# Ledger of designs, part 36: VH-VL binders against Protein cereblon (ohgt)

Target 1, 230 residues: Protein cereblon (ohgt), of Drosophila ananassae (Fruit fly) (b3m1f2r157to386)
Amino acid sequence: LSRVPGVDYLEHILFPGEVLPFMIDGSLFDDEMPGLDGLIFGVGFPLMQPPEDNPHKLYGVTCQVYEKGESGRQLVFYKSRALQRIVINCDDIQGPPQYIARNPTSKCFSKVKILPEYFLPEPLKCVDMGSMSRFRDIPSMRDKYRRYQLSSTPWPADACQEYAYEEIVERARKKLEIHKIDTMPRCPIQLSFWLVRNLHLTEKMMRLTFLTDSVNTRLQLIGSTLKEES
Below, E stands for the ipSAE of ESMFold2; O stands for the ipSAE of ESMFold2 at other seeds; V2 stands for 0.75 times the mean of E and O plus 0.25 times the DockQ between their complexes.

## First folded at step 16 (VH-VL; framework fv_roconkibart)

Design y6 (from w2 with light chain R59L; at its last look DockQ between E and O 0.90; V2 from the best seeds 0.00; counts 0 for: pae E 2.4 > 2)
Fold by ESMFold2, look of step 16:
Structure y6 (fold): chain C 230 residues (1-230), chain A 121 residues (1-121), chain B 112 residues (1-112)
Amino acid sequence: as target 1 above (230 residues)
Amino acid sequence: QVQLVQSGAEVKKPGASVKVSCKASGYTFRNWGMNWMRQAPGQGLEWMGWINTYTGEPTYADKFQGRVTFTLDTSISTAYMELSRLRSDDTAVYYCARGSSSGDSIWFDYWGQGTLVTVSS
Amino acid sequence: DVVMTQSPLSLPVTLGQPASISCRSSQSLLHLTGNNYLHWYLQKPGQSPQLLIYLGSNLFFGVPDRFSGSGSGTDFTLKISRVEAEDVGVYYCMQALQTPYTFGQGTKLEIK
């Protein structure tokens, strides 16, 4: 768990990589905190899912401040970028949460749990057993051949095609404008969030893509949207 | 399950006071402010004010300033509204409603069932 | 105080037909951060109000997608694409840009 000094609410879902501009009360800057440059803070989404589903959990993201804009006497403008998905136990929140879009005027912090991003680069293997067949004919190797065969059951070729990372990337290239294709990340984790940012997903699909820790599953959900639009 | 349960109906004479309770359950009480509205018979809704459930700081609509008091008992997740110097035109159904956060109270997502207060001579 | 004006105040509608309710504020509800602090509530007969739409256009949980909100600044509209029997009641707009928060007069929607 990490402690995050700025836990604020946001009325919509923000995905890693998205920019979050905000303003805060300049009186929060004292001798120990003259500004927010480089600060990492938390933003929670109280409207991520119905309160009856998770009444004491708050899903959100970490954000990092990277730019200070023009400031009035009482309000200081900042730009931040979402980095990591998090979950917060609401009972850990210290201070009165405010919506970041309402120019927070008070300090609020909490312990957070950073959610993992699991990616299996080749989650399905279509394995030709022919290369292993020579071990079948050697008596001392027959048991090892059986263990490999049991542990390496290949998926059907059509399932491999639908799950293939390369196929999802190609579908995305067909749907996106040329200037966006130049900015497409190679990292599958970053790509999954980049696609959400550049596609027009339904609210339900945005929630599903946010709430899964499996990047493979997230890409499959996004890929199904691209296929349906074909 | 988020739920707000209010105290029962009251009958009062002019000049008296009334105290309506609103017991919250199913969420972290101090993270969500409490608002009070009223609705006179056959009339629309009127916002009376709200209380920050973390700090205990109330905000009152000008019309009720000086006559209404919002308080909390955080140990039982309960908010209270007390209206003094009652008049016959204070006859209304009074509602509590959960605000959008403890530091902001800009929409009301869950409402109590309402408490009828009747002021009659 | 910000004055909220709804029209119509009475709205008889045939089942399955669209409905539209207008809400106008005496001053802009657009916050400098880009949000419109205008919300819509439905009070069904004998019930407490329930939140339908927050910040002008966002559907609250459990609200059917036949409801939609639009508008910005001073002029806002609630639309129901196909009215159903359970949609009857009084609809209120509310501004939350500044205290005191104020409601429109209400629009009573009835099936006829």
Scores: ipSAE 0.533, ipTM 0.781, lowest interface PAE 2.4, mean pLDDT 81
Fold by ESMFold2 at other seeds, look of step 16:
Structure y6 (fold): chain C 230 residues (1-230), chain A 121 residues (1-121), chain B 112 residues (1-112)
Amino acid sequence: as target 1 above (230 residues)
Amino acid sequence: QVQLVQSGAEVKKPGASVKVSCKASGYTFRNWGMNWMRQAPGQGLEWMGWINTYTGEPTYADKFQGRVTFTLDTSISTAYMELSRLRSDDTAVYYCARGSSSGDSIWFDYWGQGTLVTVSS
Amino acid sequence: DVVMTQSPLSLPVTLGQPASISCRSSQSLLHLTGNNYLHWYLQKPGQSPQLLIYLGSNLFFGVPDRFSGSGSGTDFTLKISRVEAEDVGVYYCMQALQTPYTFGQGTKLEIK
């Protein structure tokens, strides 16, 4: 669990890779963080789920400040970028949460749990030994067939979906403008978040894709949206 | 599961005080502010103010400044509104409502059932 | 104080037909960050109010998607694409940009 110096609410969902500009009261800066360059803070999404469903959990992201903009007398302008999905136990929040869009005036801290991102980039192929079975009956090929048989390990059904990855990428390229395609990341984790940012998903689909720790599942959800619109 | 339960109806004479309770359940009380509204019979809604449930700092609408007091008992997740020097035009249903956060009072997502306060001679 | 004016104050509608409610504020409700701090509530007969729409156009949880909110600045509209019997009640807009927070007068929606 990590403790972050700033935890604020955001009325919409922010995905890793997105920019979050904000303004805050300059008096919120402690001497222990004299320049905000590189500062990591948390942003929670209280409207991710109905309050009844998870009344004590708050999903969000970490953000890292990378730019200080023009400052007014009392408010300092910053740009940050979302990095990692997090979950917060609401009982761990110390301070009165405020919406970052309301220019927070109070410090708010919490322990956070960084959510994992799982991706199986190179599953073994699901090999049907049928076409290789004819070598089983040839004595000179028998040892080679056994060697291939020992190397052929069945993958779980969701691991065999590696083939869909390239199909999703190609469908996205057909739907997106050329200048956006130039920024398409190669990392599957980053790509899954990039696709959400650059495709027009419904709010329900945005919530589902955010709450999934499996990058493979997230890409499948995105792919189902692309297929539906084709 | 999120619920705000208010105290029962009250009848008061002019000049008296009334204290309405609002017991919250199903969420982390100190992370969501508490707002108070009232509605005179057959009339619209009027915001009275709110209290930061983390710090206990109240904000009162100017109309009620000096007559209303918001307090908390965080050990039982309960907010209180006390209105003093009651007048006949204070007859209304009083509502508590959960605010959008404890540091802000932007929208009211859950409301109590209301408490009728009748002020009559 | 920000004055909120609703029209119409009474809105009889035929079941299954669309309905539209207007809300006008005496000051812009558009915040520097791009949010309109205007919300819509429904008070059904004999009930406490319930949140329908926050920040001008966002549906709260459990609100049917036949409800929609639009507008910016000083002029806002709540629309119901097809009125159902459960939609009967008084609709209030409320501004939350500036204290004291203020409600419109209410629009009573009734089935003809």
Scores: ipSAE 0.607, ipTM 0.821, lowest interface PAE 1.8, mean pLDDT 82
ESMFold2 (binder alone), look of step 16: mean pLDDT 94; pTM 0.961

## First folded at step 18 (VH-VL; framework fv_roconkibart)

Design z1 (from w5 with light chain T33S; at its last look DockQ between E and O 0.84; V2 from the best seeds 0.69)
Fold by ESMFold2 at other seeds, look of step 18:
Structure z1 (fold): chain C 230 residues (1-230), chain A 121 residues (1-121), chain B 112 residues (1-112)
Amino acid sequence: as target 1 above (230 residues)
Amino acid sequence: QVQLVQSGAEVKKPGASVKVSCKASGYTFRNWGMNWMRQAPGQGLEWMGWINTYTGEPTYADKFQGRVTFTLDTSISTAYMELSRLRSDDTAVYYCARGSSSGDSIWFDKWGQGTLVTVSS
Amino acid sequence: DVVMTQSPLSLPVTLGQPASISCRSSQSLLHLSGNNYLHWYLQKPGQSPQLLIYLGSNLFWGVPDRFSGSGSGTDFTLKISRVEAEDVGVYYCMQALQTPYTFGQGTKLEIK
């Protein structure tokens, strides 16, 4: 868990890689400088899920300030970029949360948990572990042994989904302007977030894609949207 | 389950005071502000103000300034609205409603069941 | 104070037909953030109000997709694509750009 010196609410979902411009009371950045390597803070999305479903959890992202813009006497303009998905236990929040779009005037802190991003490039196949068991305790072979152990376990059917990662990329290329295609990342994790930003998904689909830790599932959800639009 | 349960109906004489309670459950009370509205019989909704449930700082609509007091008992997750110097035109159903955050309350996503306050001589 | 004006004040509708409710504010509700701080509530007979739409056009949880909100600045519209019996009640718009927050007069939707 990490402690984030600023936690604010955001009325919509923000995905890693997106820019979040805002104006806030300059005192919220006490003891930190908003230089090129600036302050990291959190934003939570209280409207991502029904209030009744998870009344004590707040999903969100960390953001890092990378630019200070034009400022008034009290309000300071900043640009930030979302970094990683987080979850917050609402009981850990210290201070009165405010919506960042409403120009927060109070500092709010919380412990946060960084959410993982799992990507499995291919379904595992059955592998005979017979003589390979002796590699379990050899340091140079430990990662390979663990991969073999994992490969002996059947994967869920959705990990073997008919949609190929490359097919999702091709369908996205058909729907995107050429200048956006030039910025398409190669990393599947970054790609999954980039696609959400560029494909104008419904609110429901944005929630589903945010809440999964599996990059494979996230890409397949996005892919199903591309089929619906055809 | 997010719930707001208000105190029961009250009958008061002109010049008296009334105190309506609103007990919250099922969420972290101090992270969500509490708003108060009223609705006279057969009429529309009127916002009375809100209280920051973290700091206890109230904001009152000008019409009620000087007559209304919002307070909290955070140990039992309860908000209170007290209206003094009651008049017959204060007869209404009074609602509490959970605001969009404790630092800024801009929409009301959960409402109490309402408390009828009748002011008559 | 920001004055909110709804029309019509009474709206009889045949089941299955569309309905449209207008809300006009005396001042722009468009904030520097790009958000319109206008919300829609429904008060069904004998019940507390419930949030339908927040920030002009966003459906709140559990609200059927036959409801939609549109508009910006001073003019806003709530639409119901096909009215159902459960939609009966009084609809209120509310601005929350500045205190005091203010409601429209209400629009009573009834089945003919």
Scores: ipSAE 0.641, ipTM 0.834, lowest interface PAE 1.5, mean pLDDT 82
Fold by ESMFold2, look of step 18:
Structure z1 (fold): chain C 230 residues (1-230), chain A 121 residues (1-121), chain B 112 residues (1-112)
Amino acid sequence: as target 1 above (230 residues)
Amino acid sequence: QVQLVQSGAEVKKPGASVKVSCKASGYTFRNWGMNWMRQAPGQGLEWMGWINTYTGEPTYADKFQGRVTFTLDTSISTAYMELSRLRSDDTAVYYCARGSSSGDSIWFDKWGQGTLVTVSS
Amino acid sequence: DVVMTQSPLSLPVTLGQPASISCRSSQSLLHLSGNNYLHWYLQKPGQSPQLLIYLGSNLFWGVPDRFSGSGSGTDFTLKISRVEAEDVGVYYCMQALQTPYTFGQGTKLEIK
């Protein structure tokens, strides 16, 4: 679990890689906190799910400030970039949460749990037992051969689906402007978030793609949306 | 399940005070502000103010300043609204409603069932 | 105080037909952030109000997608693409840009 020095609310979903510009009241700064450069903070999405579903969980992202923009009178402008998906136990929040769009006036922080990103590039295949069969007739190896044979059984068809995210990439290229395609990431994790950012998915699909920890599933959900539009 | 359960209907005489309770359950009470509204019979909604459930700091609409007091008992996740020096035009249904955050009460996504307060001679 | 004015105050509609409710504010509700701090509520007969739309155009949970909100600044509109029987009640707009938060007068939607 990680602790972040700031946690604010955001009224919409923000995906890793997206830019979050904001303004904050400069009067909140003092000698020990002169600015936000390089700061990593949390942003929670209280409206991602129904209020009665998971009422003690707050999903969000970490963001890192990377640029100080033009300052107003008392408001300081910053640019930040979302990094990692997180979940927050609401009971861990210290301070009164505020919406970042309202230029927060209070300090608020929490422990966060960074959500994983799983990617399986291809289904595992059953191991051929043929070359190991000569150990079957040796008594001291009998138990090891049985364990190896169990590990070599065919995977259930539903669990070993072929993952063809290259098809999703090709469909996305048909829909996107050429200059956006030049910025398409090679990393499947980054690509899954980049596609959500650039394809303007429905609110329902954004929630589904945000909440899955499986990059493969996220890409398949995105692909199903592209297939429906062809 | 997120719920706001208010105290029962009350009948008061002019000049008295009334205290309405609003018990919250099913969520982290201190992270969501509490707003108070009223609705006179056959009339529209009127915002009375809100209380920051983390700090206990109230904000009152100017119309009610000096007559209304918002308090909390965080140990039982309960907010209170007390209205003093009642008049007949204070007859209304009083609602509590959960605000969008404890530091920023912008919209109201859950409302109590309402408490009818009748002020009559 | 920000004055909120709704029109019409009474809206009889035929089932299945569209409906539209206007809300005007005495000052702009557009915040520096680009958000409009205007919300729509429905109070069905004998019930507490319920949130329909927040920040001008965002549909709240459980609200059918035949509802939509539009507008910016001082002029806002709630639309129902096809009115159903369960849509009867009083619709309120509310500004939450600054305290005191203020409601419109209400629009009573009725089936004729």
Scores: ipSAE 0.633, ipTM 0.834, lowest interface PAE 1.5, mean pLDDT 82
ESMFold2 (binder alone), look of step 18: mean pLDDT 94; pTM 0.957

Design z2 (from w5 with light chain T33V; at its last look DockQ between E and O 0.71; V2 from the best seeds 0.64)
Fold by ESMFold2, look of step 18:
Structure z2 (fold): chain C 230 residues (1-230), chain A 121 residues (1-121), chain B 112 residues (1-112)
Amino acid sequence: as target 1 above (230 residues)
Amino acid sequence: QVQLVQSGAEVKKPGASVKVSCKASGYTFRNWGMNWMRQAPGQGLEWMGWINTYTGEPTYADKFQGRVTFTLDTSISTAYMELSRLRSDDTAVYYCARGSSSGDSIWFDKWGQGTLVTVSS
Amino acid sequence: DVVMTQSPLSLPVTLGQPASISCRSSQSLLHLVGNNYLHWYLQKPGQSPQLLIYLGSNLFWGVPDRFSGSGSGTDFTLKISRVEAEDVGVYYCMQALQTPYTFGQGTKLEIK
């Protein structure tokens, strides 16, 4: 668990990699948080959970300040970037939480637990299809090839296709503006969050993808949405 | 699971005071502000104010300033609203409602069942 | 105080038909950073109010997707795509941009 020098609420979900601009009273950081560049703070999403799901947990992200804008007298403009998903035990919150969009006026701190990002890059253990591969592209033989593939693979070809990272990327490219595609990251963890930010998924899918610790599962959820729309 | 349970109906004479309780359960009480509303019979909703459940600092609608007092007993997760110098036009159902946070209370996602206060001579 | 004006005040609707409720604010409810501090509540007969929509257009938990909110600034609309019997009650808009928070007069939705 880590203590974060500031914790505030955000009315929507923010994913790792997103920019969060805000304005805040500089005294909220200066007394116990010298050196504002690189400051890390927490943001919680109280409306991400159903009312009946563990009402003592608050999911959120850490954010790191990377730019200080033009300042007024004591109201300071910052840009920050979300880094890591967190969970907060609401009983650990010290101070009255406020919404960051309302320019917080009081200090609020908490211990946070950084949530993991699991990615299992190890390749599937599959038998070589060998001489049967020549039937894959012949239409009348494709059903026999797929049936053989299923019997020879450690698990069904449809399940293996859910790990088809390149297919998810290709379907995403068809739906995105060309200038966004050039910023697509190579890292599967970063890509999973980038896709959520850039594909404008449903609110339900946004929640599911945020709450999943498995990057493999997150990518599969995103991929299922791409298939449904076409 | 999240629940707000209010005290029972009251009948009062003009000039008296009434104190309505609102007991919260199922969540971290100090992290969510408490709002008070009232609704006269057959009329709409009226916001009376709210209390920061962490600091205990109340905010009152100007109309009620000087007659209403919000207090807390955090040990039993309970908020109180006391309205003094009652008039017949204070006859209403009084509601407590959980606010969006303890530092900002800007929408009300859970309401108590309401407490009817009748002021008659 | 910010005055909230709803129309209509009474809205009889045939089951299965759409309904629309208007809410107008005496000043803009749009905060400097882009949120509209306007919320919608439903008070069903004999019940406490319940939150339907927050910040102009966001559905609260458990609210059917046949409800929607739209509008910005001073003019807001709540829509029900297909009215059901359980939708009967009084609908209130409320501003929370600044204290005192204020409600509209209410719109009583009833089945013809």
Scores: ipSAE 0.581, ipTM 0.804, lowest interface PAE 1.9, mean pLDDT 82
Fold by ESMFold2 at other seeds, look of step 18:
Structure z2 (fold): chain C 230 residues (1-230), chain A 121 residues (1-121), chain B 112 residues (1-112)
Amino acid sequence: as target 1 above (230 residues)
Amino acid sequence: QVQLVQSGAEVKKPGASVKVSCKASGYTFRNWGMNWMRQAPGQGLEWMGWINTYTGEPTYADKFQGRVTFTLDTSISTAYMELSRLRSDDTAVYYCARGSSSGDSIWFDKWGQGTLVTVSS
Amino acid sequence: DVVMTQSPLSLPVTLGQPASISCRSSQSLLHLVGNNYLHWYLQKPGQSPQLLIYLGSNLFWGVPDRFSGSGSGTDFTLKISRVEAEDVGVYYCMQALQTPYTFGQGTKLEIK
């Protein structure tokens, strides 16, 4: 069950896997929330699309707190990591939304819809099955993970767009600093978000890649940018 | 489509009051604060304050404190600005503008068309 | 109040040439998380203001990429790489770090 205890605004796009540090007034916690470790909350991106295009939808991510930092006199420092892409119906927002970077002073809640992450199978001989296992506990990926397991029968390489995936990885390795390459994930889903984070794409391309539910399409969009930059 | 439509031009005598309306459409009104600015003829922009459209709590610039009142009618997505004890130097175009959020309004991404208020004897 | 000072106040330019507008604040607009709460607006003749740049350097929707913003703290610059006829109007910087929010005096850009 996906619940978010709070929702705040963020002035830029944040992708799954990215770290979001923030500071919050310690007085916003009551007896029902003795600590934030493991807490999941949402951030929405009101500037991801033109106001005219989606006036009633707010795209965003869930974030999970994983570290409490050094506390100041009035503000408590936390680190969180983005997990899942979400969409919010703006009419479901309860409370006055505030930007998390401005240290929110009141709670704001909403029902959220978790966006899917799906990946069309590649030939079994080319896919590391272990990389997919960490998505089995995420509801938005659960049925895709099961379908992938059932369809992992070896397929002819010519029936797969294998060259696009490996070509993108090779082009990224040519453009990235060596220390970043050490952190490159093998999982195609994680890789797609990691590439956006580390390749410094334009805001337009970041928006296009965020709105795409297909991992294969997302990787192809990223790949087209690498061809243009080369 | 996001729109802010203001009430029409007004001519007032010194000492009177004026109430300007700002009708919002095309978005969830309570999620975006409402700001008020004015611009005297041939002069620059001046921020008058804003109202939290979720709570109804106003914030006024000190210069206008005691003369200006911001109110809402959320059932019709409308904000109001009332300026009392008008002087001739209150002659200006008054703008409403949608703020960046209802809880913290820090940039203005949509402006109304403006309402000319003329104060003359 | 934070005082915002623009320079120049009048900026005649030739079509197709670059333009640059300076904005200085009386105190730093840089917030703890690293955002500069400085925004740029354009008011075209006979129109309402429109947002060009938010948070110092971010281009708002529908704004041509020949516009750019730079600077941090107290000194900010708006640049137009090639001025077009539609760029005529008065440019305002505005701080929103603290209330009351304050605008610069405006810079009137005109075609020579």
Scores: ipSAE 0.644, ipTM 0.837, lowest interface PAE 1.5, mean pLDDT 82
ESMFold2 (binder alone), look of step 18: mean pLDDT 93; pTM 0.956

